# VHH binders against Tyrosine-protein phosphatase non-receptor type 20 (PTPN20), part 8

Target 1, 254 residues: Tyrosine-protein phosphatase non-receptor type 20 (PTPN20), of Homo sapiens (Human) (q4jdl3r159to412)
Amino acid sequence: IMQEFMALELKNLPGEFNSGNQPSNREKNRYRDILPYDSTRVPLGKSKDYINASYIRIVNCGEEYFYIATQGPLLSTIDDFWQMVLENNSNVIAMITREIEGGIIKCYHYWPISLKKPLELKHFRVFLENYQILQYFIIRMFQVVEKSTGTSHSVKQLQFTKWPDHGTPASADSFIKYIRYARKSHLTGPMVVHCSAGIGRTGVFLCVDVVFCAIVKNCSFNIMDIVAQMREQRSGMVQTKEQYHFCYDIVLEV

## First folded at step 24 (VHH)

Design BB2 (from AA6 with R106K H111V)
Fold by ESMFold2, fold request of step 25:
Structure BB2 (fold): chain B 254 residues (1-254), chain A 122 residues (1-122)
Amino acid sequence: as target 1 above (254 residues)
Amino acid sequence: EVQLVESGGGVVQPGGSLRLSCAASGFIVREYHLYWYRQAAGIERELIASITDSGSTNYADSVKGRFTISRDNSENTMYLQMNSLRAEDTGLYYCVKGYRTYYDEKWHLDVWGQGTLVTVSS
């Protein structure tokens, strides 16, 4: 497994980060060293404005699985984040982090604080309609109303709350249930998946989701190939060898 | 464009007080580690106070108990309250914005203001 991870680390991928490195866009990145490739970044609007987010398409057994991998939103990028979700018609957001872990800010609270007051954005209003707190993740149901037309869009956010500050979960079972629920919830557009930087836990989620879909369809899969595809589209997906090993651990549990 | 503009410097007698302001544009102060540095004549810049994105503060031993760093997120401004000023506090005071990197898990110095001069003399 270690040999596979080292081979992935040594692969030299051509790609450029010009958009994320522009002075006007630097402050839109949570981490200055985690950037989307220019070729796969998610554009905003007709002007193709910047957000730290990457399209990820994974092909396995002739099936294509479509995601957006993105950083945890900043206060300054909340409007951009919701614009991205709506422009791509995504109905599922998978959040694989708590807002603060070990005293360190990982992600800004980008959704309405309560059922009573919506989040006001430039072009949209986000209502929290319902939520359910489970032992290992929180389900939030949002309605997003476009101010100019009054049309509404349903979005389900699934926040996994049991990933430890360091390493990987001790038990794969909770994370398996979370991923399966996210896949069952999917209806339209790419799944939007984020943690803090949008490469580590996010990469594990994408890999395991593809594997589960392959198992359900009685198709073969290759974890190294899946991770290699991800890394071609967002640099550094599945950040550590421990996270890479965890992908195999999860597969063995099913 | 990211900019930091200091103000509030001036001449003050020993034991006096000054409040420095750092008005920020092009970024939200709440999202960043921010710093005050000072530079006395002929000496390299030294870190005197910092405030993290979570609001935690830190101070150089030479200013502890006398200086207070703070920020006003609604005005997008950082402050340095300087009390019980001494002659050795004389110098140019800079506000600095950090940036965050993932792989080394560190904050680094990014953009500096122009500096505001503080002179403590009788």
Scores: ipSAE 0.763, ipTM 0.887, lowest interface PAE 0.6, mean pLDDT 91
Fold by OpenDDE, last read:
Structure BB2 (fold): chain B 254 residues (1-254), chain A 122 residues (1-122)
Amino acid sequence: as target 1 above (254 residues)
Amino acid sequence: EVQLVESGGGVVQPGGSLRLSCAASGFIVREYHLYWYRQAAGIERELIASITDSGSTNYADSVKGRFTISRDNSENTMYLQMNSLRAEDTGLYYCVKGYRTYYDEKWHLDVWGQGTLVTVSS
């Protein structure tokens, strides 16, 4: 397992980061050193505006799995985030971070703080229809209205709340249930998956989701191959050796 | 484009007060660590105050208890309230924007303003 991870680390990735490094786009990145590849970045609107997000396509056993991996929104990029979600017709958001971890801001909440008042954005209104707090994750149902058209979209957000600041979850079972619920909830578009940077926890989610789907379909899978595909499309996916090992551990639990 | 414009500098008597402003453009102040630096004539610039993206503040010992760093998110402006000014506070004051990197988990200095001159003299 560790040899595989090291082999992945040694692979030279040909991707370029020109868009994310443009002066006009720099402040749209949560981290200066976490950027999407130009070839896989998610363009916004007709003008192909910038957001730190990557299309991730994983092929396993003849089936393609389609995701958007992205950073936790900044306050200034919340509107862009929802634009991305709606333009891609995504009905599920998997959030694998808390807003604050260890006293550090990891993500701005991009949803209303109450059922009574919508979140007013420049181009969107986000209504919280209902929410459910479970032991390991939170389910939020949103109605997102495009102000320009009045069109409403239903979006489900699933926030995993028990990933520690460092390391991996103590309970693999909790994360398994979370991922399965997300997959079960998925109906349209690429599943939008984010943590803080959109590479570590996000990568683990994608990898394990593909594996679970493979198992359900009685298909073979290779974790190294899956992660390799992800890293070709977004640098740093499954960031640490512990996270990589965690992918294998989860598989053993199912 | 990111820009920082300092203002509020001037001449003040010892014991007096000044409020410096740093008007930010091209970014949201609340999303970043911001810093005040100063440079007196003939000496190296020094960090005197900082405010984190979460609003935590820190001060150099030389200004602690006298200076207050703050920000107004609605105005996208950072401030430095300077009280009980001393001759030693004379210098060019710079507003600085930070950026953070993921892999080293650190904040770095990014963009500097042009500075505003503070002169404390009797």
Scores: ipSAE 0.917, ipTM 0.953, lowest interface PAE 0.4, mean pLDDT 96
Fold by OpenDDE, fold request of step 25:
Structure BB2 (fold): chain B 254 residues (1-254), chain A 122 residues (1-122)
Amino acid sequence: as target 1 above (254 residues)
Amino acid sequence: EVQLVESGGGVVQPGGSLRLSCAASGFIVREYHLYWYRQAAGIERELIASITDSGSTNYADSVKGRFTISRDNSENTMYLQMNSLRAEDTGLYYCVKGYRTYYDEKWHLDVWGQGTLVTVSS
């Protein structure tokens, strides 16, 4: 397992980071050293505006799995985030981070704080219709309205709340349940998956989701191949050796 | 384009007060760590105050209890309230923006303002 991870680390990155490094786009990145490839970045609108997000397509057993991997939104990029969700007709958001971890801001909340008051953005209005706080994750149901057209979009957000600041979850079972629920909830568009940077925890989610789908379909899978595909489309996916090992551990629990 | 423009500097008597402003453009102040540096004649520049993206503040011992760093998110401006000014506070004061990196988990200095001169003299 560790040899596989090391082999992945030695592979050359195929992509360029020109868009993310443009002066006009620099402040749209949460981290200066985490950027999307130009070839896989998610363009916004007709003008193809910038967001730190990547299309991820994983092929396994003849089936393609389609995701958007992205950073946790900044305050200034919340509108862009919802634009991305709506333009791609995504009905599920998987959030694998808390807003604050260890006293450090990891993500700005991009949803209303109450059922009574919508989140007012420049181009969107986000309503919280329902929410459920479970032991390991939170379920939020949103109605997102585009102000210019009046078009409404139903979106389900699933926030995993038990990933520690460092390392991997203590309970593999909790994360398994989380991933399965997300997949079950998915109806349209690419599943939007984010953590803080959109590479570590996000990568683990994508990898394990594909593996679970393969198992259900009685298909073969290769974790190294899956991660390799992800890394070709977004740099740093499944960031650490511990995270990579965790992917294997989860498979053993199923 | 990211820009920082300091203002509010001037001549003040010892024991007096002065408020510096740092008007930011091209980014949102609340999303970043911001810093005040100063440089006296013949001395290396020193960090005197900082405010984090979460609003936590820190001060150098030389200014602690006398200076207050703050920001107004609505104005996208950072401030430095300077009270009980001393002759040794004389210098050029700089506003600095930080940026965050993921792999080293650190904040770094990014863009500097042009500076504003503070002179404390009787």
Scores: ipSAE 0.918, ipTM 0.953, lowest interface PAE 0.4, mean pLDDT 96
Fold by ESMFold2, last read:
Structure BB2 (fold): chain B 254 residues (1-254), chain A 122 residues (1-122)
Amino acid sequence: as target 1 above (254 residues)
Amino acid sequence: EVQLVESGGGVVQPGGSLRLSCAASGFIVREYHLYWYRQAAGIERELIASITDSGSTNYADSVKGRFTISRDNSENTMYLQMNSLRAEDTGLYYCVKGYRTYYDEKWHLDVWGQGTLVTVSS
């Protein structure tokens, strides 16, 4: 497993980060060194404006699984985040972080605080319709209304709340249930998945989701191949050897 | 374009007070580590105060108890309240914005203001 991870780390992937490195876009990145490739970045609107987000397409057994991997939104990018979700017709957001972990800010609280007051954005209004607090994750149902057209979209956000500050969960069971629920909730567009930087926990989620889909369809899978595919489309997916090992641990538990 | 504009410098007698302001544009002050540096004649720039994105503050020993860094997120402005000023506090004061990197888990200096002059004269 270690040899596989080291081989992935040594692979020299061609790609450019010009859009994310533009001075006008630097402050849209939570981390200056975590950038989407130009070739796979998610454009915003007709002008193809910038957000730190990458399209990820993973192919296994002739099936294609489609995601958006993105950083945890900044206060300055919450409008862009919701625009991305709506323009791609995504109905599921998987959030694999708490807003603050160990006193360190990981992600901005980008959704409405209460059922009573919508979140007012420049082009959108986001209503919290319903929520359920479970032991390991929180389910939030949103209705997002585009102000100019009155068009509305339903979005389910699933926030996993039990990932430890360091390493990986001691038990895979809660994370397995979370991923399965997220897949079952999916109806339209790419599944939007984020943590803080959008590469580590996000990469684990994508890998395990593809593996579970392969198991359900009685198809073969290769974790190294899945991670290699996602790294071609967003640099550094599945950040650490511990996270890579955790992908195997989850599969063995199932 | 990211810009930092300092103001509030001037001439003050020893024991006096000044409040420096740093107006920010092109970024949201709440999202970043921010710093005050000073430069006395013939000396390298010195970090004197910092405030983290979570609001935690840190001070150089030479200014602890006399200076207070703060921010007003609604005005997108950082402040430095300077009390009990001394002759050795004379210098050009800069506000600085940081940026965050993931792999080394660090904040680094990014953009500097032009500075505001503080003169403490007897």
Scores: ipSAE 0.773, ipTM 0.892, lowest interface PAE 0.6, mean pLDDT 92
Fold by OpenDDE, fold request of step 25:
Structure BB2 (fold): chain B 254 residues (1-254), chain A 122 residues (1-122)
Amino acid sequence: as target 1 above (254 residues)
Amino acid sequence: EVQLVESGGGVVQPGGSLRLSCAASGFIVREYHLYWYRQAAGIERELIASITDSGSTNYADSVKGRFTISRDNSENTMYLQMNSLRAEDTGLYYCVKGYRTYYDEKWHLDVWGQGTLVTVSS
């Protein structure tokens, strides 16, 4: 397992980061050293505006799985985030981070803090219709209105709340349930998956989701191959050896 | 497009007060760690105050209890209230923007303002 991880890290990828490094786009990145590849970045609108997000397509057993991996939104990029979600017709957001971890801001809340007051953005209005706090994750239902057209979209957000600041979850079972619920909830578009940087926890989610789908379909899978595919499309996916190992551990639990 | 413009410097007598402003553009101040540095003639620049993206503040011992760093999100401006000024506080004061990196989990210095001169003299 560790040899596989090391082999993945040694692989040179030809991806370029020109868009993310543009002066006008630099402040749209939560971390300066986490950028999307130009070839897989998610363009916004007709002008192909920038957001730190990547299309991720994983092929396993002849089937393609489609995701958007992205960073946790900044205050200044919340509007862009919702634009991305709506333009891609995504109905599920998987959030694998808390807003604050260890006293450090990891993500700005891009949703209303109450049922009574919508989040007013420049181009969107986000309503919180309902929410449910479970032991390991939170379910939020949103109605998102595009102000220019009046079009409304229903979006479900699933926030996993028990990933420790460092390391991996103590129990694989909670994360398994979370991933399965997300997959079950998915209806349209690519599933939008984010943590803080959109590479570590996000990568684990994508990998395990594909594996679970393979198992359900009685298809073979290879974790190294899956992660390799992800890394070709977003640098640093499944960030740490512990996270990589955790992918294998989860498989053993099912 | 990121710019920091300091203002509020001037000549003041010992024991006096000044309020420095750092007007930010091209970024939102609340999203970043911001810093005040100063440089006296002939000596290296020193960090005197910082404010984190979460609003936590820190001060150098030399200014602790006398200076207060703050920010106004609505104005996108950072401030340095300087009280009980001393001759040794004389120098160029710079506001600095930070940036965050993921792999090292650190904040780094990014953009500097042009500086504003503070002169404390009788």
Scores: ipSAE 0.918, ipTM 0.954, lowest interface PAE 0.4, mean pLDDT 96

Design BB2 (from AA6 with R106K H111V)
Fold by OpenDDE, last read:
Structure BB2 (fold): chain B 254 residues (1-254), chain A 122 residues (1-122)
Amino acid sequence: as target 1 above (254 residues)
Amino acid sequence: EVQLVESGGGVVQPGGSLRLSCAASGFIVREYHLYWYRQAAGIERELIASITDSGSTNYADSVKGRFTISRDNSENTMYLQMNSLRAEDTGLYYCVKGYRTYYDEKWHLDVWGQGTLVTVSS
């Protein structure tokens, strides 16, 4: 397993990060050293505006799995985030981070704080219809209204709350349940998956989701191949050796 | 384009007070670590105060208890309230914007303002 991870690290892909490095886009990145490839970045609107997000397409056993991997939104990029979700007709958001971890801001809340008051953005209005706080994750149901058209979209957010600041979850079972629930909830568009940077925990989610789908379909899978595909489309996916090992551990539990 | 413009500098008597402003544009102040530096004549620039994106503040020993760093998100401006000013506080004061990197888990200095001069003299 560790040899595989090391082999993946040695495969440096020549990726271009020109869009993310433009002066006008620099402040839209949470981390200056985490950027999407130009070839896989998610364009916004007709003008192809910038957001730190990547299309991820994984092929396994003849089937393609389609995701958006993205960073946790900044205050200034919340509107862009919802634009991305709606333009791609995504009905599920998997959030694998807390807003604050270890006293450090990891993500800004992009949803209303109450059922009574919607989140007012420049181009969108987000309503919280209901929420459920479970032991390992939170379920939030949103109605998102595009102000220009009046069109409403139903979006489900699933926030995993038990990933430690450092390392991997203590309970593989909790994360398994989380991933399965997300897949079950998925109806349209690419699943939007984010953590803080959109590469570590996000990568683990994507990898394990594909594996679970393969198992259900009685298809073969290769974790190294899956991760390699992801890294071709977003740099740093499944960031650490511990995260990579965790992917294997989870598979053994099912 | 990211810009920082300092203001509020001037001449003040010892024991007096002064409030510096740093007007930010091209970014939101609450999303970044911000810093105040100063440079006295013939002395190297020194960090005197910082405010994190979460609002935590830190001060150099030389100004602790006398200076207060703050920000107004609605005005997108950072401030430095300076009380009980001393002759040794004389210098050019700079506001600085930081940026965050993921792999090293650190904040780095990014953009500097032009500076504003503070002179403490009787």
Scores: ipSAE 0.917, ipTM 0.953, lowest interface PAE 0.4, mean pLDDT 96
Fold by ESMFold2, fold request of step 25:
Structure BB2 (fold): chain B 254 residues (1-254), chain A 122 residues (1-122)
Amino acid sequence: as target 1 above (254 residues)
Amino acid sequence: EVQLVESGGGVVQPGGSLRLSCAASGFIVREYHLYWYRQAAGIERELIASITDSGSTNYADSVKGRFTISRDNSENTMYLQMNSLRAEDTGLYYCVKGYRTYYDEKWHLDVWGQGTLVTVSS
């Protein structure tokens, strides 16, 4: 497992980060050193405006699994985040972080907090229709209305709340149930998956989701190949040896 | 595009007070670590106060108890309240915006203002 991770770390991948490095876009990145490749970044609108987000397509056994991997939204990018979700017709957001961990801001609160007061954005209103708090994750049901057209979209957000500040979850069972629920909830568009930087916990989620789908279809899978595909489309996916090992640990418990 | 503009400097007697302002544009002060540096004649710039994105503050020993850093998120402005000023506090005061990096888990200095002069003189 260690040798596989080291081989992935040593591989040189061609790609450019020109859009994310432009002065006009620097403050749209939570971390200056975590940027989407120009070739796979998610554009906003016809002007192809910038958000720190990457399309990820993983192919296994002739099936393609489509995701958006992105950073935890900044206060200044909340409007852009919802625009991205709607323009890609995504109905699932998987959030694999708490807003604050160890006193450090990981992601700003980008959704309405009560059923009575919607989140007012420039071009959208986001209503919280329902929520359910489980031991290890929170389910939130949103209705997003575009002001100019009256068009509405249903979005389910699934926030995993039990990832430790450092390392990986002690209980793989909780994370397994979370991923299965997210896949079952999927109807349209790419799944939008984020943590703080959009590479570590996000990478683990994508890898395990693909593996679970392969197991359900009685198909082969190769974790190294899945991670290699992800890293071609967003730099640094599955950040640490512990996270990489955790992908294998989860598969063993299924 | 990103700009920091200091104001509020001037000449003041020892024991006096001044309040410096740092107006920010092109970014939201709430999202960043912010700093006050000062530079006296012939000396390297000295970090005197900082405020984190979460609101925690830190001060150099030379100003602790006399200076207070704060921010007003609604005005997108950082402040430095300077009390009990001494001749040694004379210098050019800069506000600085940080940026965050993931792999080293650190904040680094990014953009500097032009500075505002504080002179403490009898």
Scores: ipSAE 0.777, ipTM 0.891, lowest interface PAE 0.6, mean pLDDT 92
Fold by ESMFold2, fold request of step 25:
Structure BB2 (fold): chain B 254 residues (1-254), chain A 122 residues (1-122)
Amino acid sequence: as target 1 above (254 residues)
Amino acid sequence: EVQLVESGGGVVQPGGSLRLSCAASGFIVREYHLYWYRQAAGIERELIASITDSGSTNYADSVKGRFTISRDNSENTMYLQMNSLRAEDTGLYYCVKGYRTYYDEKWHLDVWGQGTLVTVSS
């Protein structure tokens, strides 16, 4: 398993990061060294404006699984984030981080705080319709409305709250239940998946989701190939050897 | 366009007080580590105070207990309150914005203001 991870780390991918490196876009990145490839970045609107987000298409057994991998939104990019969700017709957001971990800010709170007051954005209004707090994750139901057109879209956000500050979850079972719930909730568009940088925990989620879908279809799969596909479309997906090993640990448990 | 504009410098007697302001544009001060540096004649720029994105503060020993860094997120402005000023505090004061990197888990210096001159002289 470690030899596979080291081989993935040594692979030299030829992608470009020009859009994320433009001075006008630098402050839209949570981390200056985590950027989407130009070829797979998610454009905003007709002008193809910038957000730190990547389309990820993973092919296994003739099936294609479609995601958006993105950073945890900044206060300054909340409008862009919701625009991305609406424009891509995504109905599921998987958030694999707490806002603050170990005193370190990982993601800004980008949704309405209460059922009483919607989040007012420049072009959108986001209503919290309901929420449910479970042992390992929180379910939030949103209605997102574009002000100029009245177009609306239902979005379910699933926040996994038990990923440790370092390493991987002690209980693989809780993360498995979370991923399966997210897949069952999916109806439209790519699943939007983020942690803080949008590469580590996000990569684990995508890998495990593809594997479970393959198991349901009684199809073969290769974790190394799945991670290789991800890394072609967003640099550094599945960040650490421990995260890579965890992908195998989860699959063997099922 | 990212800009930092310092103001509030001037001439003051020893024991006096000044408040420096750093007006920020092109970014949100709440999202970044921010710093005050000073440069006295013949000395390299030195860090005198910092505030993290979470609000934690740190001070050089030479100014601890006399200087206070703060920010007003609604005005997108950082401040340095300078009390009990000494002749040694004379210098050009800069505000600085950081940027964050993921793989090394560090903040680095990014954009500097033009500076505001503080002169402590009797």
Scores: ipSAE 0.772, ipTM 0.890, lowest interface PAE 0.6, mean pLDDT 91
Fold by OpenDDE, last read:
Structure BB2 (fold): chain B 254 residues (1-254), chain A 122 residues (1-122)
Amino acid sequence: as target 1 above (254 residues)
Amino acid sequence: EVQLVESGGGVVQPGGSLRLSCAASGFIVREYHLYWYRQAAGIERELIASITDSGSTNYADSVKGRFTISRDNSENTMYLQMNSLRAEDTGLYYCVKGYRTYYDEKWHLDVWGQGTLVTVSS
C-alpha cells in the first residue's frame, strides 16, 4: 500500500494552473497552492468564469463516474459555488469538513443558518427546507432559487461531521454509511464533493464511492488506478499516505 | 487587484493617541490574516499586531496593552488604535495582507500597503 502511494507521487501530473494563478482569480482560492488544472476546471457561465473546482471523471469496469471536486467555499465565492451546483444540475453536495476544525476556518457556511431566513446571495436565494442531525453526518435539504429566472432547484447536502482534525476516522463504518447515503441520494449531474481544499478527504470520498459502486455491480476495481485517474484531473487527490491507507481499510470493512 | 491603503498617520505628542486605518480592496478582510508592521528609521521592520481570519489578535510586547488591532467587515477596513504613544513608536506603519497555503498549513505575507507615517514627538 505504501509503495503504491509513493509510486503515485512519483508520477508526472499533466496540466497547468494558469487560470487559478491569474491575479483576478487568486483571491478565489482558499489555498494558494491548491489550484485546479486548466483542463479540468469547472467554468462558470458563458464567460467561463473561475471557480476552484475540478471535473473528475473516473472510469472503472467500463462505467464512468462523474464528480466535481472543489474547495470549501469562501465567503466571497459562495455565489459562485451555487452557480456551479445549479449549472451542472447537481442535486447532491457531499461536505467532508466542518466549518471550523482545531480553531481554524476550513469552510464558510454556504447555507442558511435557520429555516426561517434564506441565505441571500447576489444571484441566488437559498432556503433551508429541513435538516436532520444524525450521529455521523447532517442532512440538509435546500431550495435554491435563481433570482433572474425564478427557477427553483432542490439540492441535498450531506455533511460528514466525524472526521478528526488530524488523521482519519477511527471507525470506517460511519464513513461507509455516509458515502452510501450520498450515492443513494444522487439523481442528477455530477456529485459535488468538497472538504476544505477539495483534495484529501474529497479524494477519499470519490475513491471509496467508486469502489462501492464497483462492488455493487460485481466489478473489479483497483484503488491505485482510481486514485491515479483522480490525480490526473486534480492535483493532490487523496493527499496523505494515511488517507490512502484508509481507502484500503474501508474496502476491507465491506 | 488587491490593494491596501493606510491612513491616519501624523504627528502626535507622547501620551497621545492615533487611529490608523487600512482600507482594503480586491479582497475581503474577514477572509484573511492581516498584519500591522512598522519600521523605524534605521531599524528593521517589525510585526506589531495581527488579526486572524477568525478574529484572533496578537501583539508584540512593545505595544501590548497600548495598541488594539481590529477590523470592520462592513467597511472592509482594518484598524490600529494606538494609545499612550511613545517616542519609540515613531515610524512607518504598514498594513499587510496574508495568504494561506495548504501543504505547510501556514499563512504568508502577501501584499503590503504604501505605509503611513507616525511621528511621536514633544
Scores: ipSAE 0.918, ipTM 0.953, lowest interface PAE 0.4, mean pLDDT 96
Fold by OpenDDE, look of step 24:
Structure BB2 (fold): chain B 254 residues (1-254), chain A 122 residues (1-122)
Amino acid sequence: as target 1 above (254 residues)
Amino acid sequence: EVQLVESGGGVVQPGGSLRLSCAASGFIVREYHLYWYRQAAGIERELIASITDSGSTNYADSVKGRFTISRDNSENTMYLQMNSLRAEDTGLYYCVKGYRTYYDEKWHLDVWGQGTLVTVSS
């Protein structure tokens, strides 16, 4: 397993980060050194505006799985985030981080604080219809209204809350349930998956989701191959050796 | 374009007070670590105060208890309230914007203002 991880680290990954490095886009990145490839970045609107997000397509056993991997929104990019979600007709958001971890802001609160008051953005209004707090994750149901058209979209957010600041989840079973629930909830568009940077925990989610789908379909899978595909489309996916090992461990629990 | 513009400097007597402002443009102050540096004549620049994106503040021992760093998100401006000023507080004061990197888990210094001069003299 560790040999595989090291082999992945040694692979030469072609790609450019010109869009993310433009002066006008720099402040739209949560981390200066985490950028999307130009070839896989998610364009916004007709003008192809910038957001730190990548299309991720994984092929396994003849089936293609389609995701958007992205950073946790900044205050200044919340509107862009929702634009991305709606333009891609995504009905599920998997959030694998807390807003604050270890005293550090990892993601801005991009949804309403209460059921009574919507989040007012420049181009969107987000309503919280209902929520459920479970032991390991939170389910939120949103109605997102595009102000220009009045069109309403239903979006489900699933936030995993028990990933420690350092390491991997203590309960593999909890994360399994989380991933399965996300997949079951998916209806349209690419699943939007984010953590803080959109590469570590996000990568683990994508990898394990594909593996679970393969198992259900009685298809073979190769974790190294899956991670390799992800890294070709977004640099640094499944960031640490511990995260990579966790991908194998969680499969053994199924 | 990211820009920081300091203001509020001037001449003040020992024991007096000043409030410095740092007007930010091109970014949201709430999203970044911000810093106050100062440089006295013939002395290297020193970090005197910082405020994190989460609002945590830190001070150099030389100014602790006398200076207060804060920010107004609505005005997109950072402030430095300076009380009980001393002659040794004389210098050019800079506000600085940070940026975050993921792999080293650190904040780095990014953009500097032009500075504002503070002179404490009897």
Scores: ipSAE 0.904, ipTM 0.946, lowest interface PAE 0.5, mean pLDDT 95

